# VHH binders against L-malyl-CoA/beta-methylmalyl-CoA lyase (citE1), part 37

Target 1, 346 residues: L-malyl-CoA/beta-methylmalyl-CoA lyase (citE1), of Haloarcula marismortui (q5v463)
Amino acid sequence: MTRLCRTFQTAPAAIPNDNSAKFLVSGLTSKGFQAPDWLVPDIEDGTAPSMKDEAVDNIIEHIPDHADDFAGDILPRVEWAYDDANARERGIEQVTRLAEAVGEELDGFVFPKVGRLDDVRDAAGVIADAERDAGLPEGTLEMAIILETAPGRSDLREICQYATDSRLSGLVFGPVDYTAELGGRTLDGERPRWDGLLEALSNETSAADIVAIGGPFDQLFHERAGVTYYNAEGYADQVAYEATIGIDGSWSLHPKQTEQANRIHMPTVEEMERDLHKIESFNEAKREGTGAVVVDGQMVDEATYKNFANTVKTVRAIDETHPAQTEAYYDDDLLARARDVELIFG
Below, E stands for the ipSAE of ESMFold2; O stands for the ipSAE of ESMFold2 at other seeds; V2 stands for 0.75 times the mean of E and O plus 0.25 times the DockQ between their complexes.

## First folded at step 20 (VHH; framework vhh_7nfr_2)

Design z2 (from y2 with Y104F; at its last look DockQ between E and O 0.97; V2 from the best seeds 0.84)
Fold by ESMFold2, look of step 20:
Structure z2 (fold): chain B 346 residues (1-346), chain A 125 residues (1-125)
Amino acid sequence: as target 1 above (346 residues)
Amino acid sequence: QVQLQESGGGLVQPGGSLRLSCAASGFTFDRWEMSWVRQAPGEGREWVSYISESGSTIYYADSVKGRFTIARDNVKNTLYLLMDSLKSDDTAVYYCARGFTVYFRGTYKYGMDVWGQGTQVTVSS
């Protein structure tokens, strides 16, 4: 079953503000296209070191008020680092506290800075222990990791193979820490895009049927003569590139980016009409008893049919989770066809 | 369709007053920060004023402090700029702009993503 994650929105769980939970609550209450598929209350890099305890307190306070109305998944990012035992100890405490206090409202946790497979197994064990101690059924809480270390990249295939029968459900790219660990350079204020890593990530996560998520886009604004403009096209270009190479989702730093990424990761009206037409025509030809069908000059067999069916399955997954988005994006007739068409294969 | 539409501009004498309005539609107004920006003839744009989502935080450019007042009505989805003691160098097209703030790597960064068509203010004797 396709796991939906067009958007991975980190929201600082505490900020220096009279309302320290401002961005957390904004994420929890987002509607329409601003609602992410994965909301990530961020205790780690999104929260100042002096505010980590307040971040955990904010999550515990606010999740119960909003989780029932939040359609997506909620996965806090906790502290962790393969090479820092103190960071791991703080992360264990954070997972333990959150699972006990609000584990029934959470969908899992995000672990940053993981190392080789054994470190990933250790992180999964922390979740398993927290589930048991909180009285939650085994497997209630999923895990995503951030691939941002040289050892993690070195074990990418093994980590994805581990995911095939475990709680690990997603890998997220972290370019800042990855670049720093490899000794990469930031020239002219630009970080490397790491296209080779992204392509490998797409490949290995697809083989394991888990989600791949790209890294954040932090060239947020252009400044011209003292006036600051949002860089909408820069983010859109990155999201489009990620989609073209098979990355399932994009990292978002704000509901504005979430709206852009959600839309870009949706099948277009043209793609939907094209693929629905091919499915509907094949279904009709199959009822007539023919085994081979040509639609618009293309031979359609079971394998190519499954490609068209994937478009419909993607829209159905979005529609089930976020009907307000599909109803706003597609006209009523097209959406009804997507909901109703028989998928003979796939 | 996200839209901002300014109104209330016009010709006014030095020392006079004017009230600008900006009607917002197509988005949840009270979840977004707002600014006024102006552009004098033959010049670049100049930020004028900022107001947070709730209206609890307000900033002004030095050139307008004490003379201009920004306000918002989140029930009517409207942004205002009340301009008093107008000077000839306040002559400009005034734009309202929607913006937002990101807290990233320990720093707040603000920028504007949606702009109105502008309304002309002319201060002339």
Scores: ipSAE 0.793, ipTM 0.917, lowest interface PAE 0.8, mean pLDDT 91
Fold by ESMFold2 at other seeds, look of step 20:
Structure z2 (fold): chain B 346 residues (1-346), chain A 125 residues (1-125)
Amino acid sequence: as target 1 above (346 residues)
Amino acid sequence: QVQLQESGGGLVQPGGSLRLSCAASGFTFDRWEMSWVRQAPGEGREWVSYISESGSTIYYADSVKGRFTIARDNVKNTLYLLMDSLKSDDTAVYYCARGFTVYFRGTYKYGMDVWGQGTQVTVSS
């Protein structure tokens, strides 16, 4: 797991269209800021029940053609539900087929509708069995889950504790199924915000050093007199809020949303200039034998230095995976400083 | 940066013909769907026509079907609207728009995210 996940883009692996793999291939061939950090070929809710086998076939057919050119991670979402044995059996088959056919090209799997900790352990066991059957080294395939059930929410802490010593690398919030399971109501077209869950998610995943991902934004368009307009500001507001409360990334339904979320999750030029200046000034003062210095009226010690270093580490992680994005977003001099500056602490 | 620039509007007699063009730049044209939308004086916007990325899927509003033809040239990054048998009711500002489709929970949803400045079409004698 790279820990870089500004964007979690689901792409239906099969749709009712002459080209049933249209959205899957579009995701695999995305360029620039439209390329997600995690591409999620979606066998589950993104694919109609009658097309699940075709979805698996499409992934097997198209992943090898495009994976070498795709810079991010690829984690299919398989079928699963803690309370539906048939869904779990279909998910087991899907993981098994995909690991055997294209496991060297995949980074892991996403399991929806998980229950309590034991169900999460069962899902991890499915991946472990599939690795062995496919001849892949243990730990090759990571796991992410979607937190969208009452039992899953009840065991959030235990699940995150389990993640510290397992293949579980990320938790994703699923507000649609969560609201429905709790019997929540959508009054005036607005779903409950679930701020308490999102804060707990941010906290528990941070304690376990794994990623937290927000839920999808499905208020995609405004309509007036038969003309539909993309709701760019609505999505941007949700992504900014998620970043503010420490959610690591955002769910995207299309490369347009991916571009917005990728940019919003990047440090701004001003943040980079500020934090690089403080790091560089501290490094110079440290060479002169001072342990704490004042830079721009702020005391900078080891603890505050690490905050500035986090900005540089974030940019370096993006730069390693998507150098075209960082080269387009930052000017050459600023990026060179970010790449080269010594991080004494952090 | 993403830009759409319409041209080809003007004055035309009833029954006449006109060809609108829309030059696109700043994005990979053949990966996006396109539409024409018009706005008559004193009225709201009205969707006119849609064309998919490859041109394989085309839709028209009932009010223009059989008289207007949408087309795209993915080599020249240009969208066209060929208008025949023009009527006074076709008088409007015509906008080129970029859009995209999401397949979400069993339903296709389409909308437009980038708009041109528009070109005036006036049908009068």
Scores: ipSAE 0.791, ipTM 0.920, lowest interface PAE 0.8, mean pLDDT 91
ESMFold2 (binder alone), look of step 20: mean pLDDT 87; pTM 0.868

Design z3 (from y2 with S52T; at its last look DockQ between E and O 0.93; V2 from the best seeds 0.84)
Fold by ESMFold2 at other seeds, look of step 20:
Structure z3 (fold): chain B 346 residues (1-346), chain A 125 residues (1-125)
Amino acid sequence: as target 1 above (346 residues)
Amino acid sequence: QVQLQESGGGLVQPGGSLRLSCAASGFTFDRWEMSWVRQAPGEGREWVSYITESGSTIYYADSVKGRFTIARDNVKNTLYLLMDSLKSDDTAVYYCARGFTVYYRGTYKYGMDVWGQGTQVTVSS
């Protein structure tokens, strides 16, 4: 049931470089575990104000050449802000241009800095208008939003309820803008982790059957004596925490982070073995008897079974999109069992 | 899986030359920036040289400018360091390192994520 998004990788759509599309093309051409489930060509904070038009041009130029080979979803982040009419006007233009030029290759759009529910509805309307004007079927382009404002947080439940019957498919946490809007401070150089927000985000998106995505990890490197080292452990710790509280995916700033997050969000071999054994044992016992059974001293009923089934459904979703990843991560026997086991309950 | 293996170190007299090689495997070499970093025994690491994915941009530490040349062969997945006019101060273990750049908050940020085992260079009379 849960849409696949282990990784939400923003890639600046234009940078000050002879090859201004460098990071966009790198994202579009990433393979294996470096390939994100969602690639987010970033017109907004990833692109300098003077380069926004070039960012749109780069997306239009490069998406058609790579979209067929890119296994994941492509959702550009456009400009938007609930409290800035000029930002909204630029976002409308960006959505309109992109839907017209490459809408058949895109999967949707990401809107930053949304406000209350009415602002989210307005953003969805921009996509709907662009679909119609581009001749695309209704619902072709989905929407994700970044929850990073006080009004957005205040309406979190209402926004998720709206998602159940709309194009809104994901909510992403933006800690930098959220902290700034609340008037928060980064004493000693550390922002709050906002654990309460993340737990609420997991809860409300789960109730709406849409994806929740954590915020970026920007403490990328440590420096010692002029040598800079990638902070792999710091990112891994954040992603692991997000996974443990039911956040579906993690924000990535580079294919290196994407690889870490993709792996951490996969069920472990031990989890797979455990849950497959319980499903297989339940299926055999159900065939021979009544519905509720004891497996390895644990009572397994429909509700408990669904927990085991979620593990298999997650692996199947990854396998459908990225079979090379599942084939590299699980041995052949375990993967075959995951692919073949009957899921009697959802 | 991802591996960097240095070779070509050895003993050389002051004023001599060496060529270091770094064989890369387990990743797409031409998508990553590369550096050489050295470490004298019992001391911290010191950055030596850097090269972009295509080889279009190269930087050197002041202590090696004009004496060392970094190069890469993206067909053979190999990084090189040509060292000329070697001095006793160049005695160190030399590491090949893979790195990457992120454009973030209006600036480029660079760091290294994969390291080789190193090769010993000893400059001694």
Scores: ipSAE 0.805, ipTM 0.922, lowest interface PAE 0.7, mean pLDDT 91
Fold by ESMFold2, look of step 20:
Structure z3 (fold): chain B 346 residues (1-346), chain A 125 residues (1-125)
Amino acid sequence: as target 1 above (346 residues)
Amino acid sequence: QVQLQESGGGLVQPGGSLRLSCAASGFTFDRWEMSWVRQAPGEGREWVSYITESGSTIYYADSVKGRFTIARDNVKNTLYLLMDSLKSDDTAVYYCARGFTVYYRGTYKYGMDVWGQGTQVTVSS
């Protein structure tokens, strides 16, 4: 039941600006490849401490105006920290207010700075209580967490096992707070990439059939002689690496990054033509009573067929949520084949 | 696909005026901030002016304040730079640039991701 999340776009829910909801509304109204799979109105680190109440007010005001037109999921990031009871109290109030006011329009919540499994269970309980108090069916509001603490990393496997039968549907890496908590050092201007964590994250979330999402890329711009340039290549490199090791999605700080990540996380035209051809050839051979065939030098049996089917399933998931993206990215005929082909083995 | 095309440059005498235009296509113009940047012969690029998506906030480099006016028409998808009281030091290739701002960790960060081909402005005695 892996949920579609090529992109996890945080948008500050309030900023110091005459239009404090500017980035929230920009996220809610994004079109084409700039539309994220998950929009995360950010009350936590994206919003200044003095503006947290305004951030909640902005979400309540603007979500209903735009939710019908927004194809992806909307999951606000609330305040939380395993080691800060005051942060947890503010987060409980934020979840309670948002579930009551706009819970029918939201898909869930993102909890930062979780600790061990017990802390994750406590966060899930906050959502459950808010659902009940708002009159929402159990399980309506899902949960994602940010893996960014030493205790959270220590319990990664247990947390993912808990997700199998719970509202927990995604884990997101938070490298800034993780590096700080471990006492890591930023030498030569770069934090560690934490390859071991990312590989473990991919493994454990895959075992639980939930989404894994990489951390933000904050080297946004280069400066040359007083002029600043967007660092498109740096972000693309990080997203490509995440895709290579099986991370399902990437963190985005702006619709520009969302566009890059959405495209990189799509199967290429070449990949889709190749895999679709193998599926079609196998389906024809199966009608003739053959359980395995060789197609273009590769044996295709039930196990390898499922790999090709995953390509089609990914495209179908994107197409269902964002048909404008698939229609722009793939030829009409290729997309029609992906939509129509029978998947004998899932 | 995403394109910026400048026009309106030329040769002008000191004290003269020019109006630069930048036609935008392939993107939703009113969702992006815009800037003018210039490059004098043998020099690096120098930021000139900036305008927000709606046009509500405008900044100018000190060297052009009071002489240059930036404007945008979000119906026509066009950015403008009206240059008055031109000086020899204004001689440069003028670039239209698309950019965006991120509010991140308490700070606004701005940068440009798409550039036009430039239009030459020459102010010569």
Scores: ipSAE 0.818, ipTM 0.928, lowest interface PAE 0.7, mean pLDDT 92
ESMFold2 (binder alone), look of step 20: mean pLDDT 84; pTM 0.835

Design z4 (from y1 with D30E; at its last look DockQ between E and O 0.97; V2 from the best seeds 0.84)
Fold by ESMFold2 at other seeds, look of step 20:
Structure z4 (fold): chain B 346 residues (1-346), chain A 125 residues (1-125)
Amino acid sequence: as target 1 above (346 residues)
Amino acid sequence: QVQLQESGGGLVQPGGSLRLSCAASGFTFERWEMSWVRQAPGEGREWVSYISESGGSTYYADSVKGRFTIARDNVKNTLYLLMDSLKSDDTAVYYCARGFTVYYRGTYKYGMDVWGQGTQVTVSS
């Protein structure tokens, strides 16, 4: 795996508060399991229409102070919509300003409400133009898009094929705008999960070797007699489902959700012990010339070995970026084995 | 392990004063908002007071406004509730709670995710 994104945390880049950058700075300074793999300073839906310019100003002001200490990636979400030329014009200006002012500290941009493939190509062109105008090397700034329109869903395969040789590195699901686009309804308070879309997203992004990210979970709290309680179980259930169908990461609205999603997207201690044992057994058998080995009733060949290797590669990717997380989550001996074991097949 | 431990409860006369403390551990205290919530005998929980991460913003339920003061010490990782002019209606178990705020789609939403075990306050002659 070449890109880590267990968590896609949007943080409003400006809010109506004396400290309008409060949530942006909180994301940039997050620690431990509350540190997202991708921080998304949010100019779009996370920031009120009257505060978009202040949001850009806040990103320019605060990113240089914190980016060197932030282990993950930073990708602002700009304004865009396939069917709104004014939104696209504002997004172009936002990308241009941010690339010029802080492009060396950013990892890319997130484009919402994309349409068909040609609209995605247009968005990629905006980044390319901004790189050139800012004097940045080609490919410095990546692109992620939010799949939340009917045209975007219709072109999902084509968009992912385009990604195999472009700056497009991730697709993110946006269920609220997608539901509205399709004319969907929320009857009796039930909220759709869109399992079919998520499965297609996992499939097509895997074919292109890019990141798939699930949509936000906004049922944050339940209230009883004026007291509000965090809905930890609801978010955990959504993240666990996403992980089981091969979605690489989950959308987070706050460091509390980021902590849950980061942990759920990690291999468990049991999974790592199991898969390390099988790798170590296979490596010993190959050194002894056996060629194949049965471990716990399972034949280990090159294909099954690669499945076990994926567990180790995932842990190594997390460990390289966030060693404090892996050191807290796994005991010393298990982590040392994960770091040291030879992966003779990828 | 995230922990909140209340102390300072007890029996007090009407008109008296009491200071509750809540020791926090296992998390970065100054990054979290805090609240006090109480539960009177036979009743549901009632929010009492809130304090922001830095202590710069505080809010109180109407029933305690002017009589109770919430405070925090981010060096000692401790939350306080200073209760003056106590009444029999203040008799309750008082809970320390950790919470956070999300700004989402134009609104602030606040809620609590970690709770202490509570400390009993009894106001009686």
Scores: ipSAE 0.800, ipTM 0.922, lowest interface PAE 0.7, mean pLDDT 91
Fold by ESMFold2, look of step 20:
Structure z4 (fold): chain B 346 residues (1-346), chain A 125 residues (1-125)
Amino acid sequence: as target 1 above (346 residues)
Amino acid sequence: QVQLQESGGGLVQPGGSLRLSCAASGFTFERWEMSWVRQAPGEGREWVSYISESGGSTYYADSVKGRFTIARDNVKNTLYLLMDSLKSDDTAVYYCARGFTVYYRGTYKYGMDVWGQGTQVTVSS
């Protein structure tokens, strides 16, 4: 089973406000279904250029106060760009400072605007150097990257293959910068959906057993006569589409989106009942020595069984990290079956 | 189960006062911004007032500024609208709304995601 990440919530680490850490602290103190699996304190595009140092200071100040109570993972997004040496140098400094000051509380880093495989290797090296300098065991800090450049897309397969023997644990799609780099056009406010990229992302990350995460949904609100309405349906539709094609998680810009995405990425009660029934029936047939099993008109073999087992493994991963969520979402009996059933094939 | 329930509406004469209440449940009230929005008969909705999570920032539509006061009690999970110097054109259904702000690509954007069923305010002689 791959690393749990239903939600990748970026939170600006500094904003132009008397409380510049407002959104960072809101993310760190999230409760219930508003708690992201990955909180991403955002030094990069989420923070104004004049506030990057304040963003780093805010992370250092606030992470120790809240990390023990935060159930998910914390991975700041640092500055980086395959084609901008100054951005790379600022990112190196940010990783170095953060690893030294709060590396024991962090789970890793997110690198935006990566290029080809060699650039991804360079980013991993920055983390490795920062670990050593901070006295952290090798492999303590993981890496995620944002796939949003033409060179990055071109090397997608190679990058994912590299992940099987490295700290790289996730790839995130960045549609805004990707569209701009390719010279794509936005007609009537509709950005290209990039279905081919998303399908390739799902395929290549699955082959590497790492997570795939969709891009942000920024059509947040509709306005009518000075009243603004949250676009809940639009976000839900994008998250559902991502889940349908095998994308593991969704980008969130706020705890409201996180709550929607966390729920959508959970197996439904119907899916869990169906898959548990098939597993339980197969297990009983195996114990009785009957061999192959037909359940609900379908032959169940080892490969098909693994699909059912993935549902249970997903629920168990959520349950281990966020038991309050699974206990609220599933009936006691259904959850007990998910916890107890023997998974003969993984 | 996120729920907002307004109360305190009624019939009042011009120049009179009313206090609306909105009881919130099913969510962590103090983490969310709140607004009042009204809808006069046959018209679209009109934003009336806003209050930040802590209550430290408030804003009002020009049509009600100086006459209406928004407040919140984060211990009792209740939003209030004190309506004073009421006029006939304040007649509307008043909705309590939960909202939030996103800072994205250099811009603050605010909108409302949960709505109450509304309470009727009628100002007439």
Scores: ipSAE 0.790, ipTM 0.915, lowest interface PAE 0.7, mean pLDDT 91
ESMFold2 (binder alone), look of step 20: mean pLDDT 88; pTM 0.876

Design z5 (from y1 with S35T; at its last look DockQ between E and O 0.94; V2 from the best seeds 0.83)
Fold by ESMFold2, look of step 20:
Structure z5 (fold): chain B 346 residues (1-346), chain A 125 residues (1-125)
Amino acid sequence: as target 1 above (346 residues)
Amino acid sequence: QVQLQESGGGLVQPGGSLRLSCAASGFTFDRWEMTWVRQAPGEGREWVSYISESGGSTYYADSVKGRFTIARDNVKNTLYLLMDSLKSDDTAVYYCARGFTVYYRGTYKYGMDVWGQGTQVTVSS
C-alpha cells in the first residue's frame, strides 16, 4: 500500500476532432468516482502517429489550467520501445519537453514496450536527465512501465528488484502487445487472460513494495441489430479478479470504467465493519493486559492484525486523496471509526 | 442515481407530429452523448438518432432523416426528439439512452450504458 492507484486511466492527448484535447480535458476535469487515481495523458498508442506533436502541445497547454483541481496523479505515457531506437528518440524528446514545460504539475511518466532491465534503466535515465535540466529536485518525477514484451516478462524479477532502489514505482500489464509478441493466437477471437503473468506480477511487485496495475479491458461494447450496449459486467468481472489476486489497480479507457474500478477496489462496508471490529477488540484487550487475544473464536497475532490494518490503511489513503468518495461510500460513523482507530501494528 | 425519463408520446394520425422529451438526472448531462432508440412490438431495438455532448454533431437513421430532429438543452438537462411527418412504421416505444465514445486503436467506438423506461408512440388512423 505504498501508493494509491486503484485506477490507471489513459486519455488520448490528441484525437482527430475539432477539439483534439477533448479526452485529455475530460480526464482532467472528472469528478467523484469518475476521477482516476492515475490520469495518463496518452501520447503513445492513444494518439495517432501524425498527431504526436499536437498531443505534447495539448498537455503543455491544458495541464496548468486543471492540475490544481485534480486530486490524483498525472503521468503521461510517452513513446518508447526496446526494439525501436526512433521510438526511443521521440520519447526522450517528449519527456524533455514535458518536464521543462509542466514538470512541476506532473508526477511522472509511463514508458511502454520496455525490454530487459538495461532498457528500463535507460528509461529511468531519460527522466533523471530531463528532471535535472528542468531544475526539479531529484526524484520528483516517478516512473511506471508497461510490461508487454517477452524480454520484459523474462526480466520481471530483476526489474522489480531494481525498482527498490530507483524511481520505478509501478508496473502495468499490456496484454495486446504481449500476446502479439509471444505469437499468441486469438482463436475464436479471444485474447488470453494471462493468469500466470498476473500472478507473477502481483508477487514480484509485492516483494519490491511497488504497485501492480492490470491491463485494459477492450471488449467495451456488444452490438445487436445496430444498437451497441456497454459491457459493464465484463469489465467489473476483470477488475474484481485483479483485486482478488492482489493487483493494486486496473486500467481504464473512460471515466465510466474508472467509476467501476474505483468502487470495486474499495473495501466493502461489510469488510470494513469486520476488520474495524477486530482491530477495536484487539486494542481493548491489549489495553487491559498482555496476552493472547481471541476475537470471534480465533486468536489474533501481529500478522493477522496487519491484515485487518491494511483494510483501514487502504480506506485512509483513499480518504486523504478523495474524501468525497469515502464520505459518499461509507456511513459517517463507520468512516469516523476508520479515521480514528489506533493501529498498534502498522 | 442516474435516471432517464421519457415523456411526450401518444396517439397521432399519419402525417402528424410529436415532441418527445427525456429528463436526465444524477449525472453531469453535458459530459455524455445521447441517443434515441425505438422498438416496435415483436421486433428488436432500432437506432434512431445520436447527439454529441455539446449538440454540435447529430446523426440520424436513414428511415427518419428529414422528418426527425434530435436536440438537447444542457441547461435544463433534457434531450428532445422532434418528430414530423409521422408514418405508421414509426409506431414504437421510444427510449432515450446515455452513451459515451472511446478513441481506441485508431477508431471511435460508441455505446450506451443507461436507458430510460420508454414512451409509446402510436401512429394510427
Scores: ipSAE 0.809, ipTM 0.922, lowest interface PAE 0.7, mean pLDDT 91
Fold by ESMFold2 at other seeds, look of step 20:
Structure z5 (fold): chain B 346 residues (1-346), chain A 125 residues (1-125)
Amino acid sequence: as target 1 above (346 residues)
Amino acid sequence: QVQLQESGGGLVQPGGSLRLSCAASGFTFDRWEMTWVRQAPGEGREWVSYISESGGSTYYADSVKGRFTIARDNVKNTLYLLMDSLKSDDTAVYYCARGFTVYYRGTYKYGMDVWGQGTQVTVSS
């Protein structure tokens, strides 16, 4: 299991509203299953062009009030584009201001529209410079990037290889900007899924032991006769598909989507019961000193045991970060068994 | 679990008044927008009224403007619809609904994700 990120929730850091920080504060104060593993205060596409400075001000104002009570990670998305020096200049200023003012409360930054590996290295350098200038220990602030450009896709393998010993900890897919840059079209209302990219993303990030995160689901609502209904099934289907192909987390635009994705990415009660039974049976057989260990009619070796253990390790990681979620999702007995069982093989 | 429960419906004469209530539980009420929607016999659902998280913004369908008032009590986690000057056309099942807004690519998008079971309002002709 890599770093925990079932959910990557962007929250506009400023909106045209008399409470411009409304969505930022909503994200910071989310509880239970609406609390994301990664909260992404969004200065970039989530904030209107005229409000970027206010977005930074809102993050500086509100993060200190809430960060100690927020269980997940906080990684603002700053401005950046491999082919736009002005966007990069604004991003550098945003990283610099945020690291200085609230860098102790942040876990890193998200960089959109990255190009080839050298552009990714440049973005990492911006964070390193901001850490040093803010007096933060080296490596305090991580980096995630959004894979949404042709050059970025072209260098995907090289970028992931760079990640193995750098601050780059996650790659996020941006389908809207990716489709636009490639000159792609939506014909007959069909949206590109980019399944080949998603498979490559899953493969290369797994090889580098960093997280892969799917793109946003923006068909949020169905309208019928002026009444608008949330499209819960559409989002659930995308999250389930992402989990099936080995994508670690899902992009969320609101705590409602975060709740769905957090739940879908958890081991089910049935999976947990099954795997705990296998582990407990194996451990009991080992304590009795039998020469061979057979569980449910099958010989259990170390690799097979590790698969069962991965389920428990996943639940423990969620439980350490979000105990309210595991306590709500699993009954008390099942959760106690997951917390207590000895994992003989890791 | 998230739950909405309406009450206060009933039989009323034309020109009369009713107060509908919607008790909310299982979520942080003041972080969600709320809406009333109604469904007349044999018809589709019709939006009636909306209220923001704080209660600072309210909107009404033209058919009920000036006669209905939406309100919320964020201490009691309750949504209200005060209906005055009731007409036979107001006969419907009234649903409260929880909704939320996303600001995405320069626009606000709103929709409802949780619904109550409804309360019947009957205005005799």
Scores: ipSAE 0.768, ipTM 0.907, lowest interface PAE 0.8, mean pLDDT 91
ESMFold2 (binder alone), look of step 20: mean pLDDT 85; pTM 0.846

